# Designs tried in a protein design chat: VHH binders against Abasic site processing protein HMCES (HMCES). Part 20

Target 1, 269 residues: Abasic site processing protein HMCES (HMCES), of Homo sapiens (Human) (q96fz2)
Amino acid sequence: CGRTSCHLPRDVLTRACAYQDRRGQQRLPEWRDPDKYCPSYNKSPQSNSPVLLSRLHFEKDADSSERIIAPMRWGLVPSWFKESDPSKLQFNTTNCRSDTVMEKRSFKVPLGKGRRCVVLADGFYEWQRCQGTNQRQPYFIYFPQIKTEKSGSIGAADSPENWEKVWDNWRLLTMAGIFDCWEPPEGGDVLYSYTIITVDSCKGLSDIHHRMPAILDGEEAVSKWLDFGEVSTQEALKLIHPTENITFHAVSSVVNNSRNNTPECLAPV
Key: E = the ipSAE of ESMFold2; O = the ipSAE of OpenDDE; V2 = 0.75 times the mean of E and O plus 0.25 times the DockQ between their complexes.

## First folded at step 10 (VHH; framework vhh_ozoralizumab_d1)

Design u1 (from r5 with G99Y; at its last look DockQ between E and O 0.54; V2 from the best seeds 0.00; counts 0 for: pae E 13.0 > 2)
Fold by OpenDDE, look of step 10:
Structure u1 (fold): chain B 269 residues (1-269), chain A 121 residues (1-121)
Amino acid sequence: as target 1 above (269 residues)
Amino acid sequence: EVQLVESGGGLVQPGGSLRLSCAASGFTFSRYWMYWVRQAPGKGLEWVSEISTSGGSTKYPDSVKGRFTISRDNAKNTLYLQMNSLRPEDTAVYYCARYYFDSSLGYEDYRGQGTLVTVSS
């Protein structure tokens, strides 16, 4: 996964992340560093994206089932990294393969510390190789959305009003991530950064791309992944597998340019 | 600096009981899963018990299941191991550990200096 969409306004995003804690209380995640949230239809590595994580990471004795939402840098910077510039990392940390997560120190260590997060997105993009051509067709991949009688397919939003309704009730894609905290050697703010765990693609997506993000489907999966306080690493890792519960549509080549940040990026062609 | 200090070890007869304590300092105790591990003479490190951050979840290997009980007091930054029905094969140095993965996971973060438990008639 090298491109995502996360364009919802902050308030809409927050509401979309409503949850129940272990006591059954309805809650909204509290923001950390909300000013770092930058909505975009076209998110690339090294950009900031919102993730969910357990409150226990920030607050002593907090209920680990409580959630915080925080923009983090896409591309994990390991805590042990001693260079002053994260861009000097010699290895790619945009994704973490599920099969080797425990073999790589950069992922194993933070995972062992319980630094699990849920990366939020409208969906993610993948490019299908066209047979016989060097051209790649981009696809937007997301959770199936509940068709409200009035809300046609994302493509059928004939009116601006219908479009707004679609996004107000949009089910966010929830991807399993690992984050780490990096302290710059020269001082400054702690950098929170994440990697997206990837798995082999499900059958439905296999024709488009051979790898997909580990998607946490449903509140239980999300809760267990986040709750590092009460869910062990071993148990959490059982949640990491391909899912067939996705849909996708072809989009225009507009998304190919990471600078393009318009609704056209995820619009059906 | 992270510190884990074990206590409560000693000589006990077979069938006896001991309670081990581990005092933690230098880190936010309540954020960490805690473990007891042991090393018998001439043997490798063996995982003995696991406890979640709140203590709501515990796990034991079959070798000690039903006899040992791990607990924690986060307010006191203390980890406990109640050992009942002790056997000679339980003789080992017992360590408190902040991070411990089984041999398959191959990760250890920090453990104390240990306390010796000797079970002998």
Scores: ipSAE 0.798, ipTM 0.897, lowest interface PAE 0.6, mean pLDDT 92
Fold by ESMFold2, look of step 10:
Structure u1 (fold): chain B 269 residues (1-269), chain A 121 residues (1-121)
Amino acid sequence: as target 1 above (269 residues)
Amino acid sequence: EVQLVESGGGLVQPGGSLRLSCAASGFTFSRYWMYWVRQAPGKGLEWVSEISTSGGSTKYPDSVKGRFTISRDNAKNTLYLQMNSLRPEDTAVYYCARYYFDSSLGYEDYRGQGTLVTVSS
């Protein structure tokens, strides 16, 4: 959608992205531009967030199953954009509808070049419009998490478990994205930017919002979406569908202001 | 600039074999899916085979499956088509093609000049 949390320190985030390449070797993704990673509980469009993409996008003859992790701008800036300031783009590229992706030049051109990415987050926020009121209720939405074992054999320790322990083994939300590369007309570094593909919401989320991000559930789906060297556009698009493997909880309206970057943004209420 | 140069066509008797080559330049060959297409005299284009960037995935229509083999050498920027058990209906101009999608032009494929394959007694 339009708001996410991606707050983990870089080293924790990197370990959460451990994967197997096509030869079955366990690896961590290699960072590009790690200093551009800006962790926050409250990420909005135009901010940088980490995505996964194939190493083949950066290196001639690289193994296309190897992964790079890089911060990219949320809100795809098409390679053909001719103004000097990306904020002047006259249409919204925060999301890309799956049912029209092949009809929109801004998305189908980079998709045809194999520019598929996996957008990483702790989870995302959606606002529910409640019947009979003008107010909206925010929710934090994420993969179901394995509860850590409670070690109570030492006696009466700090009773309430801190969310800090949960984050050590957090399963990151993995969303399907498309990216593009824009060369500023005045020169300078190429701008990498992405959009999140959306689908109709699953039954579990339909009372919150009618759309959801296309979630890639599991390593097989992530690998196929990333590997433009071995997986065609047509086969990759079969991965784009809603999922019921999702959970959520209500959160405080603190998250409404995108300048609020505190754990309260995603805390249950 | 992008260049695709086919070679290896010629006259072959039925049941014979031929190997086509396509030399690519002006783009990062290893990053693209590559295709062979053909056009028989007076007919439209027919796809003949496709190959993934690494060469690990290949696909063929029933008309050539089991007789034709597509391959690539990314170090030499070259695409190949091995054609065995040739039949008169395989007579066509064969093109190598690169896939480039641009919605303003529809689905665009970049084709070479082609090489003529004639199968007859």
Scores: ipSAE 0.000, ipTM 0.329, lowest interface PAE 13.0, mean pLDDT 85
ESMFold2 (binder alone), look of step 10: mean pLDDT 82; pTM 0.825

Design u2 (at its last look DockQ between E and O 0.80; V2 from the best seeds 0.00; counts 0 for: pae E 8.5 > 2)
Fold by ESMFold2, look of step 10:
Formats: structure tokens, C-alpha cells, sequence
Structure u2 (fold): chain B 269 residues (1-269), chain A 122 residues (1-122)
């Protein structure tokens, strides 16, 4: 998992993240740094994407079930990193394997601080290798969507109005992540950055790729992953497993070039 | 600078009680799960209790369940361990810790205090 789509306008994205706190009250997440949100059909590592995290990370004595939404850099920069340029990291932090997370200092330290986040996307892309060729078939992978007459499907939009209807009730993909906070040695704003936890692919995806992001399926899983105040690391890690509740379709090679930011990137072929 | 300072240890007869305290400073106490761990003479470190940030969740190993009670006061930055029905095998140095522990195995701690000695002997 090295490419996602997260294209919704900020207000639409925020409404899609409506939730209940532990007392049952309906809420929307509060934004931090909203001007850093860069929507695109074609997000790659080192770009900013929105994640959910507990309010307790920012406010003393806050209710840990309340959520903040903030753009963070994809590719975790450990708090102990000493260079001034994150590109000088000598290892890849785009993803974190679930089976070694407690062996890697870059991941286990922030996890032990409760730095769990939910990475938001429309869905993610994976490339399937075809036997005997260098060609690869990209797929767009996402939660099954409940269809209504008003919402339509991705391939049915023939106008801006119909396109908005497709995404109005879109169920965002919710992936388990770990974040860290890095203070640049020369000063400036603290850099928030994340990694996506990966697991072995489910049976339905195994013909496409052998790994998949750890997907948090449903509000209970999302709440438990986020709530570092009441859910221990040990209990949270039980949420990390493959899911079969996933669907996909083939897309054109337009998505291969990360500079292409168009609806064609995720359109079915 | 992070500091954890334990107090309240001492000599007590079997069946007696002690209350341990841990004063925390140099960090935002209310954002951390807190732990008690202990080390008996000649033995390894043993997990004794854990408490969530608000105090809403607590956990104990079978060896102390029902006898020990962990609590916290976030306004005073203080962690407590009430120890009742003490036994000679509870003799150990008790440490206040912040970090991450599995309830059945060693975990990761990022800071541990200097400890307070509890001796249970006739």
C-alpha cells in the first residue's frame, strides 16, 4: 500500500467522519491545520493526507474518545531523527508490518505513547503482476458501498451534479496507522507523520497482491484504535487483521503517473 | 525532565497493609497509562498492575488480584497502590512506571522510578 485516493472537499470529508463519543453524543471531528489538506485522486508517500486521532493528544484531561482530524505526512519520521531533512532516513516508513511492529523502534516507541491514528482515503490502489510480462494491472480497492437511486456508482457519473451524488454517501476507507511527532533541529513547526500498518492479504485480494493495509471495519474498531486513553496497546493490536469486507475494480494505467490527479484514476475499465 | 518518585514502602507483618505512592513530574501525567512493577531479590521484573489514563480500566495478574488496588489522582499527578493481605512473597522493590507492558510478558517502558522497598516478614 503505496498509493491512495482522498479527493473529497474538506466539508464533505468532515461530514463523512461523523461519529459518536463514548457518551453517545453525535459529533464531527475538529480540524487541525485544515489548510494543509491537499485532496487528490492520486496520493503518494511524502504527501499530506488526513488522519483521525484522539483529542487527548492535544488537550490535558480531554475525553479520549473525542476525535481530531489533521493532515499528516505519509512516511513516519521518528521523533529521534537527528538530520534536518527527512529524505535522509535510511529506511522506508511508508508501511509498518504488523508481525514486526514490536521489534522496530521507529514504530514501537510511538505506539507505546498511544500514537495511534486512522488513515482516511476513498480507497487504495494496488498493482497486479501478470505472469510472464513486465505489465501490471492497477486496481482500485475500497469498502463495499450501499447503493441508492440518488448516489449511483463510480462509473455512472455523466455530469458534475451526478458525480457529487456518487460521493455524497461514500463510506471512507479507514486504515490503522501509527504516527510520530518530529521537532526539526533548526526550528519550525512540529512535523506530524504516519505509517500504515499492513497485514497478509485476505483471500479476495490474494490474486492482486500479498499484502494489504490493516482495515478497521466499523465504528467500534475505529473507536478502539483511536482511544489510547482507555484501550491498551495489547487490546488495540487485536484489531489488526485482514478483512474480506472489501471490493475492487480494475482501473486504467492513468494512475501509474503520480502527477495525474483526475477522476479517471479510479474509474472502472 | 521526567521524574517518578515512589514512597510508602517499609517493613510489615504478613496479613498487613501498605499504601504506595508515586509522585510524577516533568510530563503530562493524565496522558499516560501507568504501571506498578516489582523486583524480588534475585528475580526478574514482574508486572503488578496497570491503569488507564482516566483510571476507568485497571488490570492485575492473578498473584495480586483481589489484594492490590491501583488508583490515580490526575489533579495531584500521583499514582497509588493499595496493598492488602500482604504475604512474604510480596517482598520486593516496587517501581512506578510509564510506558507499555503486556499483562503476561515483558513490554516496553520509557521511564521507571528508583523504587521503594517493601519487606513482608514475621
Amino acid sequence: as target 1 above (269 residues)
Amino acid sequence: EVQLVESGGGLVQPGGSLRLSCAASGFTFSRYWMYWVRQAPGKGLEWVSEISTSGGSTKYPDSVKGRFTISRDNAKNTLYLQMNSLRPEDTAVYYCARGYYFDSSLGYEDYRGQGTLVTVSS
Scores: ipSAE 0.012, ipTM 0.526, lowest interface PAE 8.5, mean pLDDT 87
Fold by OpenDDE, look of step 10:
Structure u2 (fold): chain B 269 residues (1-269), chain A 122 residues (1-122)
Amino acid sequence: as target 1 above (269 residues)
Amino acid sequence: EVQLVESGGGLVQPGGSLRLSCAASGFTFSRYWMYWVRQAPGKGLEWVSEISTSGGSTKYPDSVKGRFTISRDNAKNTLYLQMNSLRPEDTAVYYCARGYYFDSSLGYEDYRGQGTLVTVSS
């Protein structure tokens, strides 16, 4: 996964992340560093994206089932990294393969520290290789959305009003991530950064791309992944597998340019 | 500085009981999974108990399951291990350890104490 969409306004995004804590109480995640949130139809590595993480990471004696939402840098910077510039990291940390997560120090260590997060997105993009051509067809991949009588598929939003309705009730893609905290050697703010765990693609997506993000489907999976206080690493890792509960549609080549940030990026062609 | 100080070890007869304690300091105790591990003479480190941050979840290997009970008091920053029905094979140095997971082949701990000796002998 090298491109995502996360364009919802902050308030809409927050509402979309409503959850029940372990006591059954309805909650909204609190923001950490909300000013770092930058909505975009076209998010690339090194950009900031909102993730969910347990409140226990920040507050002593907090209920670990409570959630915080925070923009983090896409591309995990390990805490042990001693260079002053994260860009000098010589290995790719945009993704973490599920099969080698425990073999790579950069991922194993933070995971072992309970630094699990849920990366939020409207969906993610993948490019299908076209047979016989050097051209790749981009696809937008996301959770199936509930068809409201009036809200057709993303493609059926004939009116701006309908479009708004679609996004107001949009089920966000929830991807399993690992984050780490890096302290710059020269001082400054702690950098929070994340990697997206990837798995082999499900059958439905296999023709498009051979790898997919580990998607946490449903509140239980999300809750267990986040709750590092009460769910062990071993149990959490059982949640990491391909899912067939996705849909996708072809989009225009507009998304190919990471600078393009318009609704056209995820619009069906 | 992170400190874990074990206590409660000693000599006990087979079938006897001991309660170990671990006093934690230098970190937010309630944020960490805690573990007891042991090392018998001439053997490697063995995981013997796991407890979640709130104490709501515990895990034991088959070797001690039903006999050992891990607990914690976060207000006191203390970890406990109640050991019942002790056996000679339980003789080991017992360590309190901080971490997030252990299994038979893989585990993560970032700190453990100096240990306390438990000797089970007739």
Scores: ipSAE 0.745, ipTM 0.879, lowest interface PAE 0.6, mean pLDDT 91
ESMFold2 (binder alone), look of step 10: mean pLDDT 82; pTM 0.838

Design u3 (from r5 with G99H; at its last look DockQ between E and O 0.38; V2 from the best seeds 0.00; counts 0 for: banned pattern HYF H99, pae E 17.0 > 2)
Fold by ESMFold2, look of step 10:
Structure u3 (fold): chain B 269 residues (1-269), chain A 121 residues (1-121)
Amino acid sequence: as target 1 above (269 residues)
Amino acid sequence: EVQLVESGGGLVQPGGSLRLSCAASGFTFSRYWMYWVRQAPGKGLEWVSEISTSGGSTKYPDSVKGRFTISRDNAKNTLYLQMNSLRPEDTAVYYCARHYFDSSLGYEDYRGQGTLVTVSS
């Protein structure tokens, strides 16, 4: 998993993240650094994307079930990194394999500090190798969407009004992530960065790619992954597994070029 | 240095009760999930109970549910296990445990020396 779409305006994205707190009351996550949110149909590593995390990471004595939403850099920069420039990191931290997460210092250190996050996206892209050629077919992969009287389907948008209806009730993809906080040695703002945990693909995706992000399906899974105050690392890791509750469609090769930021990137072909 | 010291074990008759304590030092107790595990003679370790940092969430296997109660006092850095309606199969050494990651040492788990509980007639 190396490309996502996260294009919703901030207010729409925030409403899509409504949740119930520990007492069952409906809430919206509180933003940190909202001006760093850069919506795009075509997000790549090193870009910022919004993640959810526990308020307890920021505030002494906070209720650990309360959620913060913040843009973070895709590609985890470990807190122990000594160079002045994050681009000098000599290993790829875009993804973290679930089967080795406790063997890699870059991931087990922040995980031991409870630095679990939920990575948000409209969905992600994956490229299928076509038999007998070197051509690749991109797919957009996302949660099945519930069609209601007010909302349409992704393939039905033939006007700006229809497009808006598709996204008004979009169920965001919620992926398990780990984050870390790096203090630049020469000063400046703390850098928050994340990795996406990956697992073997489910049967439904096996023809496209052999790996998939670890998807947290439903509010209980999301709550348990985020709540490092009440859910241990050992219990949280039980949430990390493939899911079959996923759908996809083929998209245009327009998405191949990461500079393309248009609805065509995720439109069905 | 991390220390976990269990106490309160002893000999009881079937149907009796015991309360175990675990004194914690050398770490910020309130930031860790805590566990009780036990080892019967000649058997492997068995999970007995777990409790969240605040004490708001507790869990038990079916073998002890309804009979054992885990609790904690974060002000006193102490973990407790109240054991009621004890049975001969509860005979074991009981350990207080935590789960810990140390970036310099890798992944590890800490456990006390244990306290022996014997249930016999």
Scores: ipSAE 0.000, ipTM 0.180, lowest interface PAE 17.0, mean pLDDT 85
Fold by OpenDDE, look of step 10:
Structure u3 (fold): chain B 269 residues (1-269), chain A 121 residues (1-121)
Amino acid sequence: as target 1 above (269 residues)
Amino acid sequence: EVQLVESGGGLVQPGGSLRLSCAASGFTFSRYWMYWVRQAPGKGLEWVSEISTSGGSTKYPDSVKGRFTISRDNAKNTLYLQMNSLRPEDTAVYYCARHYFDSSLGYEDYRGQGTLVTVSS
């Protein structure tokens, strides 16, 4: 996964992340560093994206089932990294392969510390190789959305009003991630950064791309992944597998340019 | 600096009981799963018990299940191991550990100096 969409306004995003804690209380995640949230239809590595993580990471004795939402840098910077510039990392940390997560120190160590997060997105993009051509067709991949009687397919939003309704009730894609905290050698703010765990693609997506993000489907999966306090690493890792519960549509080549940040990026062609 | 200090070890007769304690300092105790591990003479490190951050989840190997009980007091930054029905084969140095992964995961970040438990008639 090298491109995502996360364009919802902060308030809408927050509401979309409503959850129940272990006591059954309805809650909204609290923001950390909300000013770092930059909505975009076209998010690339090294950009900031919102992730969910357990409150226990920030607050002593907190209920580990409570959630915080925080923008983090896409591309994990390991805590042990001693260079002053994260860009000097010699290896790609945009994604973490599920099969080798325990083999790589950069991912194993933070995972062992319980630094699990849920990366939020409208969906993610993948490019299908066209047979016989060097051209790649981009696809937007996301959770199936509940068709409200009035709201046609994302493509059928005939009116601005209908479009707003679609996004107000949009089910966000929830991807399993690992984050780490890096302290710059020269001092400054702690950098929170994440990697997206990837798995082999499900059958439905296999024709588009051979790898996909590990998607956490449903509140239980999300809760268990986040709750590092009560869910062990071993149990959490059982949640990492391909899912067929996705849909996709072809989009225009507009998304190919990472500078393009318009609704056209995810619009059906 | 992370510190784990075990105590409560000693000589006990078979069938006896001991309670081990581990005082933790230098880190946020309530954020970490805690473990007891032991090393018998001439043997490798053996996992003995696991406890979640709040204490809501505990696990034991079959070797100690039903006899040992792990608990924690986060307010006191202390980990406990109640050992009942002790057997000679339980003789070992017992360590408190902050992070422990089994041999398949191969990761341990910190453990104490240990306390000796000797079970002998």
Scores: ipSAE 0.746, ipTM 0.876, lowest interface PAE 0.6, mean pLDDT 92
ESMFold2 (binder alone), look of step 10: mean pLDDT 81; pTM 0.818

Design u4 (from r5 with G99E; at its last look DockQ between E and O 0.01; V2 from the best seeds 0.00; counts 0 for: pae E 12.5 > 2, placed apart)
Fold by ESMFold2, look of step 10:
Structure u4 (fold): chain B 269 residues (1-269), chain A 121 residues (1-121)
Amino acid sequence: as target 1 above (269 residues)
Amino acid sequence: EVQLVESGGGLVQPGGSLRLSCAASGFTFSRYWMYWVRQAPGKGLEWVSEISTSGGSTKYPDSVKGRFTISRDNAKNTLYLQMNSLRPEDTAVYYCAREYFDSSLGYEDYRGQGTLVTVSS
């Protein structure tokens, strides 16, 4: 997984993240650093995207079931990194393979600190290998959406009003992530950064690519992944597996260039 | 400049064996997961194996499991595929690949030109 869409305005995104705490109270996540949120149809590594994490990471004695939403840098920078420039990191940390997460220091250490997050997106892009070496077909991949007569679908959104209605009730993709906190050696703000855990593709996606992000399907899975105060690392890792509850459609090559930030990036072709 | 050069393909009889090699240059080979993919005539690409950076974790689809073995020599920057009990349906161009993401070009696999394996009669 190396490209996502996360384009909703902050207030719409926040409402889409409504949840119940352990007492059953309906809540919205509390923002940290909301001005760092940069919505786009075409997010790439090194950009900021919103993630959910436990309030306990920020407040002593907080209820670990309560959620914070914060933009973090895609591409985990380990807390032990010694250079002053994160671009000097010699390892690609955009993704973390689930089958070796406990063998890699960059991921094992923050995971052992309970630094689990949920990476939010409209969906992700993946490029299918075609006959020959030069052709790649991009797909937009996302949760199946409940369609009503008023909500429509991505392909049926022919006007700004209809487009807004498609996204007002969009079920966000929720991917399992690990984050870390890096203190620059020359000072400055702590850098929060994340990686997306990957697993084998489900049968439905195997013709596109053999790997997929680890998707947390439903509020129970999301709650258990986030709640490092009550759910151990060993129990949390049981949530990491492929899902068949996914759908996709082909998109144009407009998305190939990460500078293209338009609805055309995810429109069906 | 990343380069992957496959070799060791050829014509082999059913039930025979063949060893493919992939010489890697232009990157720190020992830091990357590597894999093999193949393309039979008239068919799409099929993933056939992957291997972790140390070589401690390997994975195969059912179509080749038990017959193919991926390995690597990090000192020689070389990836291998040992292919045993070959069948006519294994006939394909075999590619060595490294996963790569370029923020300007999207998700890409670095692949060589491939090496042809023909299993006949």
Scores: ipSAE 0.000, ipTM 0.254, lowest interface PAE 12.5, mean pLDDT 85
Fold by OpenDDE, look of step 10:
Structure u4 (fold): chain B 269 residues (1-269), chain A 121 residues (1-121)
Amino acid sequence: as target 1 above (269 residues)
Amino acid sequence: EVQLVESGGGLVQPGGSLRLSCAASGFTFSRYWMYWVRQAPGKGLEWVSEISTSGGSTKYPDSVKGRFTISRDNAKNTLYLQMNSLRPEDTAVYYCAREYFDSSLGYEDYRGQGTLVTVSS
């Protein structure tokens, strides 16, 4: 996964992340560093994206089922990294392969510390290789959305009003991530950064791309992944597998340019 | 600096009981799963018990299940292991560990110096 969409306004995004804690109380996640949230239809590595993480990471003795939402840098910077510039990392940390997560210190160590997060997105993009051509067809991949009687397919949002309704009730894609905290050697703010765990693609997506993000489907999966206080690493890793509960549609080549940040990026062609 | 200091070990007869303690310092104890591991003479490290951050979840291998009980006091930054019905095969150095993965995962973060438990008639 090298491109995502996360364009919802902050308030809409927050509401979309409503959850129940372990006591059954309805809650909204609290923001950390909300000013770092930058909505975009076209998110690339090194950009900031909102993730969910347990409150216990920030507050001593907090209920680990409570959630915080925070923009983090896409591309994990390990805490042990001693260079002043994260770009000097010699290996790609945009993604973490599920099969080798425990083999790589950069991912294993933070995972062992319970630094699990849920990366939020409208969906993610993948490019299908076209047979016989060097051209790649981009696809937007996301959770199936509940068709409200009035709102046809994402493509049928004929009116701006209908479009707004679609996004107000949009089910966000929830991807399993690992984050770490890096303190710059020269001082400054702690950098929070994340990697997206990837798995082999499900059968439905296999024709488009052979790898996909580990998607946490449903509140239980999300809760268990986040709750590092009460769910062990071993149990959490059982949640990491391909899911067939996705849909996708072809989009225009507009998304190919990471500088393009318009609704056309995820619009069906 | 992360420190784990085990205590409570000693000589006990088969069928006897011991309670081990581990004093933790240098980190936020309540944010970590804690583990007991042991190493018998001539054997490798063996996982003995795990406990969640709140203590609400515990797990044991079959070798000690029903006999050992892990607990924690987060206010005191202390981990405990109640060992009942001790057997000679339980003879080992027992370590408190902050992070542990099973042998298949091969990851251990911090452990103390250990406390020796000897079960002998």
Scores: ipSAE 0.570, ipTM 0.821, lowest interface PAE 0.9, mean pLDDT 91
ESMFold2 (binder alone), look of step 10: mean pLDDT 82; pTM 0.835

